# VHH binders against F-box/kelch-repeat protein At1g67480: the designs that were tried, part 34

Target 1, 376 residues: F-box/kelch-repeat protein At1g67480, of Arabidopsis thaliana (Mouse-ear cress) (q9cag8)
Amino acid sequence: MQAFALSGKKRIVNHGMCFSKGNLDLGSRLSENFMDDPLIPGLPDDVAKQCLALVPRARFPSMGSVCKKWRFVVQSKEFITVRRLAGMLEEWLYVLTMNAGGKDNRWEVMDCLGQKLSSLPPMPGPAKTGFKVVVVDGKLLVIAGCCMINGSLVASADVYQYDTCLNSWSRLADLEVARYDFACAEVNGHVYVVGGHGVDGESLSSAEVYDPETCTWTFIESLRRPRWGCFASAFNGKLYVMGGRSNFTIGNSKLLDVYNTQCGSWHGSKNGLTMVTAHVEVGKKLFCIDWKNHRKMSVFNAEDETWEVVALPLSGSSRAGFQFGKLSGKLLLFSSQEETGQCTLLYDPDASPGTQWKTSEIKLSGSCVCSVTITA
Below, E stands for the ipSAE of ESMFold2; O stands for the ipSAE of OpenDDE; V2 stands for 0.75 times the mean of E and O plus 0.25 times the DockQ between their complexes.

## First folded at step 18 (VHH; framework vhh_8h63_2)

Design x1 (from u4 with L103K; at its last fold request DockQ between E and O 0.28; V2 from the best seeds 0.00; counts 0 for: pae E 2.4 > 2)
Fold by ESMFold2, look of step 18:
Structure x1 (fold): chain B 376 residues (1-376), chain A 121 residues (1-121)
Amino acid sequence: as target 1 above (376 residues)
Amino acid sequence: ELQLVESGGGLVQAGGSLTVSCAASGSTFSTSAMGWSRQAPGKERELVAEITFGGNTYYADTVKGRFTISRDNAKNTLYLQMNSLKPEDTAMYYCAARSWGTKYMWDFDSWGQGTQVTVSG
């Protein structure tokens, strides 16, 4: 805060426009107006932003420590756009890993070659399950979930964002409804959450959308019936909700709920999967592994809503499943159990038949819970 | 990681009953979601019963009303009581656990070696 010492004026008489604006607290507002300073002395701010966009992504925390204005610029949505136009975007893989017994979760970060870069600071609060992760505007969000408090399962409404500039977590607006085991995806820069279980364990049909520009959650049209244990993927302005339950029995519904964000309505069909244990979007396709048979992937084409199958190249017998990563347009398959001869698999959907599968050298320090890629 | 050992399988006549159990070792049993899976020769595996983190139980349509899943956290033991057994219930039965913090509802990350249940007649 700037100190004015006098908290007012002695000699100067304000006339005209100063009187018309007379509700400004000059001391308070001026002490926080760091955006008036030039970003780089001697350069117009437009040119300075182009210069900053050339800095490698690994240096973002250093840039954010220069001053408040640099931090504001590096955190901005517009900075990502400037970097894209400059050809400086870098793709990094973020993997949440869990040690044996679930005691120690951490985010591991790797570049596009699989080289470990860093680990994120621990997520705030107690260890949770049933939360979801999503990327919006180059930022990692961890949304809601539940925790165990004094033997009771307690749903959360909290939302945390990892800030590249500060290398820290910050809190965003809470959901309107605390939930866990809900579906979550980003559609056209907005984050959607659908269904799940609420504070008293009730099954939810409600859905909400987050607008990063207003930093608010608002309700959208509810599902026709409650749905939980589900996931969501986004294609062409639509939110596709699959998997999980809408009733009290195991895996008996192929319900696909589709929300069209342009007209604000749901459409349902029986063209989904029942017991999905991994999913990832690459291009216009959704890749899923079904619990009943993890020796294949089911591949959904959102353009015509059709399914096809890709066999996994497994030579042995395994009860363990896989979790997905994606990197450079390719799928990574991390085994949930480490077995002899079973390494991380790499699938290139664009390669010719017979050459689509390879092994990857990427090694994780624990079991993969989930992963995202962030391009910044 | 939980170590899971099933027991109690065997040969049973159709219409009979049998209890299989799963002894767990490790400190995370009480915070794990649990399930029973089965696989018969030539068939896909089937999750027949589960207990969620919240303590709710769910059953496959093929066994609902005949099978009961339960757990004893003091003994670190999971049970499956199977009544009115049919020849179609013949399978290897596996105990499974889902660790706290996993993303998908059915992402079981610990498995036993199985116990055979054979229903004749």
Scores: ipSAE 0.640, ipTM 0.852, lowest interface PAE 1.8, mean pLDDT 83
Fold by OpenDDE, fold request of step 22:
Structure x1 (fold): chain B 376 residues (1-376), chain A 121 residues (1-121)
Amino acid sequence: as target 1 above (376 residues)
Amino acid sequence: ELQLVESGGGLVQAGGSLTVSCAASGSTFSTSAMGWSRQAPGKERELVAEITFGGNTYYADTVKGRFTISRDNAKNTLYLQMNSLKPEDTAMYYCAARSWGTKYMWDFDSWGQGTQVTVSG
């Protein structure tokens, strides 16, 4: 009568430390009372805003330090509009760079001339990979990703916002679902997150949308098929999701998922790309580098939904990896190779045939992880 | 980087089955995506099967329905079950790993020495 010792696998109920949602009500309830004070004494507020709009972008942090009302105005979407109307908008390039050791990530900032400005404050949170960056209302969002903790891969739902006008980071609402290697894009002032890997490494079909006005994430219709390693782009109020792994097939998934933001539905086509290593939108064109064809970029025209191929001006047989940037309507190609001294390539889509490619004087301090262009 | 050692290759008749294995040395196996690539003489190396950290499996069209990739994290071992083998499947089969944090999402950063699979017609 052999007593089968039922080894009771003590389910270590990982008491998920309920990090009490300390309402970091970092929503400073700006006491409604400061709004009654004149922005500039002796001037109507509308005129005062116009005056402030004439100040160079580099001085915005200083303006935000004057008083609460100035801070409120400078960080507002309205202020960007006022600057636009005044013809004072400045386009800056933000590049996340990684040093050769892979341990130090820094945001570098460049003006419209490619001149280096002051670096951003350190990004909050742990070092992550598989995150996405997006610009909405003149703010930089760093969304989700994953990190290795004690030998385990941990997916994040954390969202951080950088205000370029105030030179400060803040935390936004978490995603509903933690994820990494997902698609992300801004469409009509909303941020969409689609697919990726979940907390268990599962492929996700879920999609979320962030509303900056309500500061909330909400689920939208899920993809028909889960996908990861995909990217998203926005054209004409639609969200295009391309690339990555889907359908359990290697290499042949040219599936394009398109979300109509008006009707809230997905439709699919077969005119997408497969394994894209880099992508950027410049004007009405989407530029992509495919992993299999690293010596060419694929260009999607959103107006007619056609693809064209542009050869990269590469010499030699070496496999060159690139990350994209954009500045003043030009495409920037940053070498992913750790070799110090590689020149940044510039592609001008509006230049005459044969003159589209130039060398940029922009030099990064490390390898480009990602970049965004922010106009304010 | 993971050290990868393939085994189980050999000569098999067309229509036969073979299982190749890859033993991984290192602590990152369980957090790595794993793959099998093959290279036939005079041809480029091609990825035939991939399994992610989360257990998602992907196959090349040429092997879909015939090959099965699996992993045993407790044994740090990757498997490729190959059924209905064809002469065209003759190749050196390589085990590959993609560790977390790789610069390129699609790159494998560790490779084995390979195991030869020969399918006789």
Scores: ipSAE 0.740, ipTM 0.884, lowest interface PAE 0.9, mean pLDDT 88
ESMFold2 (binder alone), look of step 18: mean pLDDT 80; pTM 0.798
OpenDDE, look of step 18: ipSAE 0.706; ipTM 0.872
ESMFold2, look of step 19: ipSAE 0.598; ipTM 0.830
ESMFold2 (binder alone), look of step 19: mean pLDDT 79; pTM 0.797
OpenDDE, look of step 19: ipSAE 0.659; ipTM 0.849
ESMFold2, fold request of step 22: ipSAE 0.486, 0.319, 0.536; ipTM 0.784, 0.665, 0.806
ESMFold2 (binder alone), fold request of step 22: mean pLDDT 80, 80, 79; pTM 0.801, 0.798, 0.796
OpenDDE, fold request of step 22: ipSAE 0.702, 0.705; ipTM 0.870, 0.870

Design x2 (from u4 with L103Q; at its last look DockQ between E and O 0.55; V2 from the best seeds 0.00; counts 0 for: pae O 2.5 > 2)
Fold by OpenDDE, look of step 18:
Structure x2 (fold): chain B 376 residues (1-376), chain A 121 residues (1-121)
Amino acid sequence: as target 1 above (376 residues)
Amino acid sequence: ELQLVESGGGLVQAGGSLTVSCAASGSTFSTSAMGWSRQAPGKERELVAEITFGGNTYYADTVKGRFTISRDNAKNTLYLQMNSLKPEDTAMYYCAARSWGTQYMWDFDSWGQGTQVTVSG
C-alpha cells in the first residue's frame, strides 16, 4: 500500500506587490491632446476647477478615477489653492500606529472631528525605523530610515509619497545619502534632511533638500558638526535643527542650528533642547517633550527664540510617554504606553489660562509612532 | 516578549570596580539600543550608558571615563563595567532595551528588575 505522498506544492502565490509605477512623469507628459479636452464639458476650465473644488475631500479618489485630466487636477497644488479660496479645505489627521506586538504598523486617518475614516494602503518597502515623515503640498512623505536585514542594520535612501487625494503611494527620488535618525522638515515647499547616521553607522553632517518641482535632491551646506537623533522645525522660512546628539555624551547637547534658506548658510546657538521624545509645530510655536522630563512640555517661540514650560496634567507617578498630534490648532497627546486606559489629552494653546487642557475622545488602534496633519 | 535580568550587583568599596550584567531572553538581542539606568534613593532614574545596535556608546557625564558599556551578542548579554566607583554611584541599576519601529529613539520600552550597587565610602 504505497502511501502516495501528495507533495502539495503550496504555490506561494507571490502576490507580486504591483508597485504600480505611479507615473511620476504624469505631470510633464500630459500629451498636448489631453489639454484640449474641457475638464467639464460646457464649462471653462477655471470654472470647472471651482466646481471640483466643492467636492468633499473623501471623494477625491473617486474624482481621480473619472479621467486623466480630473486626476491631474485633483493631485495638483493648484487644486488645494482653489479649495482654499472656496473655503473648502479639510484638515485630516494621519497617525502611524503600531500594535502591541510591534509587527503591524498602519496609517490611520481621522477627520477634523477626530472620527476615524479609513486606513491607508500599506506603506511600500520594508518596515523601517529612524525614518522621518513630512507633509509637502498636501502629500505625506516617508523618508529614509533603517531596517534590519539578516542581523545587519541597513540604512535606506528610499522616499515614499502618499497622495491623499488619490489614496496611493508612490516612490520618489532617493536621497543622495542613505540615512536614519536624521532631522527633517518642510520649508517653503521644499523638504530638508539634515544629519543622522549613514550606511556604516557614521555620523553625518550632510544635509539635502528636495524640490518637488524638479523631483530632485541636492546637497546644501553641511552642518558644522555631525548630528544625529535631532529633529527639525520650520519658522519664517528658516530651518531649525534641535535635540539629538553631536557627541558621545548623553543629553549634553543644546545646540540649535538654524539654516537660512535665502542665503544658504547655517548659524548656531546654544539655546536648544537636548533629546526630545516628541515634538510638534502649532502655529508659530514648537512643542517638545524632553526626555528627562515627561511631565512638562517645552515650548519654543521662534520669534524671540525663547522657551517656556507647560506642565502636563498628569496625576500620579506614571511615566507616561507621549507622542504628539495636531488638529485644528490644538495639540493631541497620545500615550505611548499601552496602558489601555489613558485618554488622549488635548491642549489648546489659545484657551484661557487654566482651561487649556481637555480630554479628547480620539482613540488610536495602537501606539502612536508618528502623526501628521494634512490639509486639502 | 523581551525579558531582561540583571545580575552582578553588590557591595564595593569606593575606588573599587564592579561589573553588572543583563541577560536578555525571549527575543533576539536585535534591539535598536540597550542601556543602563540607575536610580538612587530619593532621586529620579537617570540614563547612565547606552549602546546602539550599530555599536555606538554614550555615557552620562557623571560616569564618563569610569564606566564602559558593552554587549556580547553570542551570549545575549549586556554589560556595564564600573571602575573607580564612588559613593554617589550607589543605586539600583536597571537594564533597558529599546525596540525598533519608533520615530523617537530616546525612550526604552523594556526594563529589568534591577540590581543593587552599593559603594561604601
Scores: ipSAE 0.191, ipTM 0.640, lowest interface PAE 2.5, mean pLDDT 84
Fold by ESMFold2, look of step 18:
Formats: sequence, structure tokens, C-alpha cells
Structure x2 (fold): chain B 376 residues (1-376), chain A 121 residues (1-121)
Amino acid sequence: as target 1 above (376 residues)
Amino acid sequence: ELQLVESGGGLVQAGGSLTVSCAASGSTFSTSAMGWSRQAPGKERELVAEITFGGNTYYADTVKGRFTISRDNAKNTLYLQMNSLKPEDTAMYYCAARSWGTQYMWDFDSWGQGTQVTVSG
């Protein structure tokens, strides 16, 4: 129990400070005073971190409530490294689900065995569409989107982060440009957003990058042409943007826009997909479901920029698609029509031919909107 | 979730016109993005028209200028007016809806059973 409560300064340290630089105020010197105290009295901090690394992940909110220093350490990148070396990393799947009415959503959490854990608190603000989710530094971000006001869509610039230590949502810096139906991905610890629709539905060519260390969004080079309804994936320091529209007609081009984060410029080709309804990255490959045929996956290999096809093991007919989960290097495919008898599928890309597909016992309480996997 | 029922299909001579309708039941019609898809035997499905959440309309090149998508929220009904019909327009036509809160522009999660449109030469 000593690991949770150490000194009479507990009340002062428990004011909810988070590790993120964006949560520090002008009084950062006062917040950093707690870093002079030992994590555990009588132990060097390196030894204390090894001891803390042995605690199950479910205890992290309790550990974060001990004092500001414990919260800071538990949220740090270093702590994840210590836990990895200790063999204590735990992989959790976070799935955003919608009820049958389509207006309410919630984050459901489960472990790698599919056993349900506590749900997250509700996201702040009204229900939005066209937002994106991303994981950076082990934290879940929910970015932008739009809401309906007086019959018109209103784009949002809001960014929210789920804080596991506080079990709450906090607001990060707004985007420079409000967006919905934009592309979003993490590249080397930075978050990129590209294109979409802005205020009054205008089509956007602008793009921005978020640096978690400075807690700011900064414009990067714009696309040559507006792009919306698109998605992004990251490989080898490059941001690959595909899908959606760059003109006013349905499904008219296979544009692939690639941003090289080292040189800060875009390059284009005709090697993309147009109408993608789900995507996920596993290793160096991007798996996509094309709207035209939900009975196959298109698989992009970023190293040689080639496509291949994997057939889904489906019988019957369906016009609804799948959404992806990822767990232990394998794909989960959640049907949007789960109640019609389609089971969750599991695909192991590394298994031998003929053994790559299985069914999964994971059951969701609603339709999967998206998912993320966070290891801590 | 929306329940969608198409009607108004049939046999039409080339150059003729038809309107197909999609009656929706459920509370979310006015907040859904809507579309018309078609599929002919042996071909992949094609999204021919859509109305986005913001009310903008888009068309496939194969139908642009000939087809018009519209909606009447008071009647919970989506329409597709098809003019100057060609034999290539022969297909089963499906109404589809994208729920509020989805992340992909073409993630239609509700579908009708379809209505057949046959255009003879």
C-alpha cells in the first residue's frame, strides 16, 4: 500500500496535473517542485520505477492519484519502456460504438482476451460526425468533426484527449482550421490532419501538424488541390493520403498524395483507392475495404507501393461493410450488421495459407464506428 | 436505425423517364446522409447519386445531367428522378443511408431491398 500513499503532501499533489506539456500552465516551476521528492522514500527513483512497472495496468488511475510525481511518471514514455523490459505491457482494445439510434456513442474497452473492462466517460460536447481518432504517446485523441446547428453543418476545431490517470477527457489546442471528413494519422510522434470540409462546407487543401511537446498545431504545405472524404496512413516517416474526392463527381480518381515529413513536401500519383470504408495499418501494410466490394480487402505494401487482394471468407449477401480492430498483430473485422448473424472475424496476416481466418468471440454492445489499440 | 423501402421501378423504353422513391421509417432520416446505389448482374455496385450531411449532391459521371437526387424530410422520402434513360441504366436500384457519427464518407450502414429498373431498346 506504501506505493499509493507516501506523504502529507498528497492533497497538494492530487490537483490533477497531467504529463502532457499542453496541460502545463505558466506555473510550471511550481508543478516541477514535486519532482525533487523521491517516488518511494528510501529507494532511488530508478529502482522505484522498476517496482511501479510491476503493477497491473488497471491500477494506473489509482497510482496517478497518489501524487503529481507518480502521475507524471506513470504517463511518461520512459515508464512504458520500463514496463516493456519487465514484461508487463498490456494491450487493450478501445472500440467506439453507436447505439441503434445512431446518435449516442461510447468507448468500450476490452483486454486482449476480449474480456470487457470499464467503459470510458462520455466524450464532451454534442455528438459529432466526420471526426477522427488517433493514438499518440499512448493517449487517445479525438479530433474535430462537425455538428448540426440550425440545419447547417458546423465544422469543429476541438481536440480532446482521454487521460487514463484522471479517467476524464481534457481539451487540447484547437486546430488552426475547423474540419470534418479529413485525413488524420500519427507520424513519428506527431499528428497530421489534411483536407476535409471547413466552415460552411468549403473544401480544404490545408494541412496541419500537432507537436505534443509544444502542444501546438502548425500549418504544413497545402495539397495542390482540395481533398475531402479521405483517410491517411503513415509509413517510414511519410504520410499517405488516399480515398475521397478531389473533384465534384463520385469515385473519379485514384489519387495518392504522399507527404514526406523530412523534406516537407507533397508528391502525388495515381496509385490509391477512391471509396474506402475502413482502413487499418498492421506492420508495413495498409488494409482497406473498398465500398464497391466488401467481400475483399485491398492490401497496400508501403515499401514497394504495390497492392494485393485478400478475399474475405463470407457467404450470403451484404451491402454493409466492416470496421477494423487490431489486437496482437491480427485484424478484427466487426460487421456493421452484427445482429444479422455475421460473426466478428479474425485475420492473422502472418499465418500460413488456409489458416489465416478464424471467428472471434468478441461481442460489441452496438455498431463499431472505429477502434484503437493502446499498449501500456 | 432506418428501415428503407424502395418503389417506383419498372420497364421503361430508352429515352424515357422514371422516378424511384425510398420511404424511410425511423427517427434519424433528417440527420442521415443518403445515396442511391445500383448493381447490374455480373457487375460491381455503383453509387450513382448522394446527398451529404450538409445537403450537397454528387453524381457519378455515367448519370450526371440525367439523374437528380432529392429528399423530402417531412415525408421521410428520398427520390431519384431518372431522365434520358439508357439500356446501360438497367439495374437493381438501392437506397442507402449513412448514420450520423460514422468516420468514412461512404460508410452506408442501412440499405433497402432494391427496386428493379429495366430499360429496353
Scores: ipSAE 0.695, ipTM 0.874, lowest interface PAE 1.2, mean pLDDT 83
ESMFold2 (binder alone), look of step 18: mean pLDDT 79; pTM 0.795

Design x3 (from u4 with L103F M105Q; at its last look DockQ between E and O 0.33; V2 from the best seeds 0.00; counts 0 for: pae O 2.2 > 2)
Fold by OpenDDE, look of step 18:
Order: structure tokens, then sequence, then C-alpha cells
Structure x3 (fold): chain B 376 residues (1-376), chain A 121 residues (1-121)
């Protein structure tokens, strides 16, 4: 009857060093010459950047708080490149969720395993709808939309940026034309905005492009026809605009508009989709849910501009609405209806036939409004 | 949610004209997209016409050039003027609204009880 001596693992009570909020009146005028100081004393700046690149993504905000030079480095596009070369890139999923009352919108952040990390600071500006989100250079952009003011719908030109490395929001340059329910995508580091509704609810044909280097929006060639409720995706340096509605047509617009960013011109075909409720780009494929068929995904191959259909693993007659996410090359399907159990579906496009569908353990705090995946 | 009440349906001869109306209750009419759908016996409900709050209009191909959707925001009323009616236009006509403020859905979220339109050949 050998008495197994339960060795009392002394819980080392990590005395939480109450870092006293010393009023670091960091009001010290760090001299305009902070760029002349070494990033890390005793190291060349290139080596110092490599050292900083090895720090986990979750610590980037802390790094940005060390000094102005570190902050500058951590927020830079170059830093992501250095991390890529070091094999330190981390993919995180950002999901805008809405509670049942529609009054509490929150951005949730999950890691590559689907574990909830944190929530973002509140998004600046009024609550909006009809906005678009896009990722450029590791930053989240929330673009335009509309809000209800004194019983009137007001279109916005406001653009907000969230820096994932610094955990902060900033305002970018306004669009030239306020709009909502437009198409938006990033192409080769530029953000394109196409169509939508304007300030008077008119359908727009105008398109704009944002250059992050110059921090400016400029008009590009307009669509041949006004278009709203459309979405955009980027393939091979081209902007694809599909779905939505054009003048005088209900549900029959299969027009695909393609913008060549090199020559600055639009061309069109009739091999698009009509009204899409959700879309996501994964690899070289575009996955869509059509409003008429909620039990199937339409998959667009941009290489040959063909479509395939993938059935959703849904049981019963329930019209389950879904929103998309993506993580590690896989699709996430978030249920938009409270009734259809809180189970997230996962689709692996690279899996063997018959094994593509799985259940994900990812759970959202509310209904998915939109999502983006950001690698840094 | 808008309460919608259709009126104006009836029997009309082929080639005739009819106007159906929809009275909306609530303050959100002016900011809502409005539409008309119809359902014929044994057929699925189909969208016939839509008008945005900004006055953009959309039509099904089957009614294009014959039907006109319009709205009077001061009266909270939606109209569908139907000209050159055909027997194939025989259906229950439903007024529909799409409310602002939620994730954009293509489907309408408010419906009336419908008004019957019968076209005799």
Amino acid sequence: as target 1 above (376 residues)
Amino acid sequence: ELQLVESGGGLVQAGGSLTVSCAASGSTFSTSAMGWSRQAPGKERELVAEITFGGNTYYADTVKGRFTISRDNAKNTLYLQMNSLKPEDTAMYYCAARSWGTFYQWDFDSWGQGTQVTVSG
C-alpha cells in the first residue's frame, strides 16, 4: 500500500508587478532626429529588425510602445517582409460580429487555431451599413457605407484604418464620392472601390483607387453601367466585379466587369453571378453564395473563368444564411441565423473528394457581419 | 418592420390597365427599398419590380415596358401601374419592403397580404 507522496507543486504566485502607472510624461520632445539613433544599441539596424521580427505578433503593440523608431518599424510594410523571410508570419482572423439586438458591433480576433485572442478597440465613426472592408499591407480598412441620421440615410466617404501591429485606428483620406453597397478589393497594394449608391441613392458607375503611398484616392475609368450591391475580387493583377444589380434588371445581371490595372480599362463578359449574399477569395478561387441557392456554393476559377458548384452539407429545408471567413487556406462558414446551431462549417478545398467538409470549433459571440484574414 | 396593405386588385380584360397600391405604416418607408412580387397558382413567388429610396427602379423581364413602379413618400404609398395586361399576369400581387440597418439582404423582410389581379383572356 505504497503511499504516493503527492508532491505539493508550490504554485509560484507570480507577484503581478504592479507596474505603477508612473506618469511617464513621455511629453519629452523626442528630437526630430530619432531616425539617427540605432534601433537597438550595438546592432546594425538590419540585424535589429531581424531581432524584432522574431517577436510574437501578440507583442507588437508593446514593441510599438518602446520608442518612436520601434513604432515606425513595427508598422512598416518592410517589417512584414522581414517576418516573412524569417518564417514568423502569423495569420489571424478578424470578425465583425453583431449581437441579436443589432446595437453592439464588435471586432473579434482569433489566431490560426481559432482561439479568441481579443477584441479590437471600438471602430471610429457612427454605426454604418453598406460599408466594405479590405486588407492592405497588413492593415484593415473600413470604407464608406451609410448611416441613418435624423431619419435620413446618409452616405459616407469616411475611411478608417486599423493597424494590427499597433492595435490602433486612424482615419485615412475620404473617398472622392460618398457611397454604400459598392464593390471593393485590393489589387497589387492598391484599394479599388467601384459602383454602389451615392448620396441621393443613385446608382453609381464611378470607380476610385487608393494609393497607400500617396494616401490619395483618384478616379479611374467608370463602369459602362451603374452598378450596386456588387462585389469585387482580385486575380492576377486584375479586378473582377460581379453580382449586384444594374439598371432595370432584377436578378438577371450576370455581367462580369474586369478592370485591367495595367492598361486602365474595363472589359465585360456575361459569365458572372447575379445577387450574391456572401463571397470569399481563397487562393485562386472565389467562393460565392447566391441569393437564390443557399444550399450551394458557386466557385469561380479566374484562370479559365469557369464556375463550379459545391453543395453545402446542410440537413433539412432550412434556408441557412452564411457569411464567409478564411483561415489557413480553408473556408469558414458562419451561420447568420441564430436558429441554425452555432456550428461553424469548415471547407478544405485541397482535401480529397468527400472529406472537404468539417465542423470547426470556432464560435463567434454574435452574427458574422464580415471577416478578414490578416497575416503579419 | 413595416406593415404593408395592398389594394386595387381586381378583374381586368387582356390588354387593359390596372394600378395596385400598397399603404405602408411606419416611419421607415422613405428609407426602405420597396417592391412588388407576384405569385401565380402553382408557381413560385417572383419579384416583379423594385424601387429604391433614391428612386431607382428595376423590373423583371416579363413586365419590363408594361409595368411602372413608383412611390409617394409623403403618403407612405407604393404603386404599381400595370399596362397591357396579359392572362399570364394573373397572380396574387404582394407588396414588399426591405428595411435599412441590418446586413444587406437581397430578400425583402416585410410583406403584405397581397391583392389578387385576374386578367381574363
Scores: ipSAE 0.281, ipTM 0.683, lowest interface PAE 2.2, mean pLDDT 85
Fold by ESMFold2, look of step 18:
Structure x3 (fold): chain B 376 residues (1-376), chain A 121 residues (1-121)
Amino acid sequence: as target 1 above (376 residues)
Amino acid sequence: ELQLVESGGGLVQAGGSLTVSCAASGSTFSTSAMGWSRQAPGKERELVAEITFGGNTYYADTVKGRFTISRDNAKNTLYLQMNSLKPEDTAMYYCAARSWGTFYQWDFDSWGQGTQVTVSG
């Protein structure tokens, strides 16, 4: 772990984790003494890393507990790369659920077979709404949102990361602008946040990007007009921002804002959706459910910017809404009321027509708020 | 989840006024964002009025200036005052709530059974 002395604040960076320290002068040390010990006695470190990469993901917390050098290696970006090259990556589904009282939010974790694993520890701080989640470098980030203070909403700039080896949450650098109900997505290893509402509830046009190498947020070009209640997806180095509002009129904007990360500019069109209540990226396609008609999915192909429709296999006059999960290239549709007879649906976009829909046995302990899939 | 029960619907002449109410039971009314939706036969549903978590109100263009949404947290009641009613306002009117901590702006996770409003003339 490399530490640097700075004039005002000390920031320690270790493989996508950022910590703030006081103004401490650590001299000119450039190496960690624990890095000189062998990972496994009798083996070169390169061979030892290959051996560690073969261990099932469920054992990562145990490996991180062996010693400081093992913890450092398991947390490193290199380790994930070695696991990828060894064909050992495992896909897990993380679902944030909320109980009927709205007081008890939990991250539930499932393996690729849908079997429940341990849950994550509670997120830090008071319960928030309007936050966003993203995966960067195999780590789960929970970004911003708002709290209710003295009857008013107060936007947050806080960013938290779940640390697999410590089984705990840690704090990353704050956003430059506190925001809630904003758009958020990862593009080529960087995290973008766009729009939303600020500290006094004002509508935002500002946008910023997180660089995991520097562990800092910086502004990018603002939107021409404020946008909030929106979402974002990423394809081919571009950030697609859809849905939500850009004025006080309910749900009538088909505005699609596209940020090209290579040239640093926005392009707008009238090719978006209006009132999206769920979205997920699978392969090179974006699947959305529109509030006005939850009996179908709208599917966006980013390569030609076209939309198509997939009907949901619902019988009768179901009023249940759905939220998405994904696992092994397939969509999970979690209904709002499984106890009322609405089962979790499974959609395979690559299956032959007539065989794409199935019922899933996956059950949640509460209502699905959101989900992410993490491969590590 | 909130249980929501609408009341106050009925027949009214064009140009008239009507107030519909939504009584909520459950502990989360005061922390919920609220809305009124309507659906006429053969049409898709329309969100006509909304109160956000921060207390801001929004209206569809079709009702702006004629409808007023309000809430009384002490009585756990949501209201929709409808003035200058038109035959086009004929629909089943539904109360809806969005729980604190939900992810999408229009993720209303609680709905009432509706109350019919019919405007003749």
Scores: ipSAE 0.618, ipTM 0.838, lowest interface PAE 1.7, mean pLDDT 83
ESMFold2 (binder alone), look of step 18: mean pLDDT 79; pTM 0.798

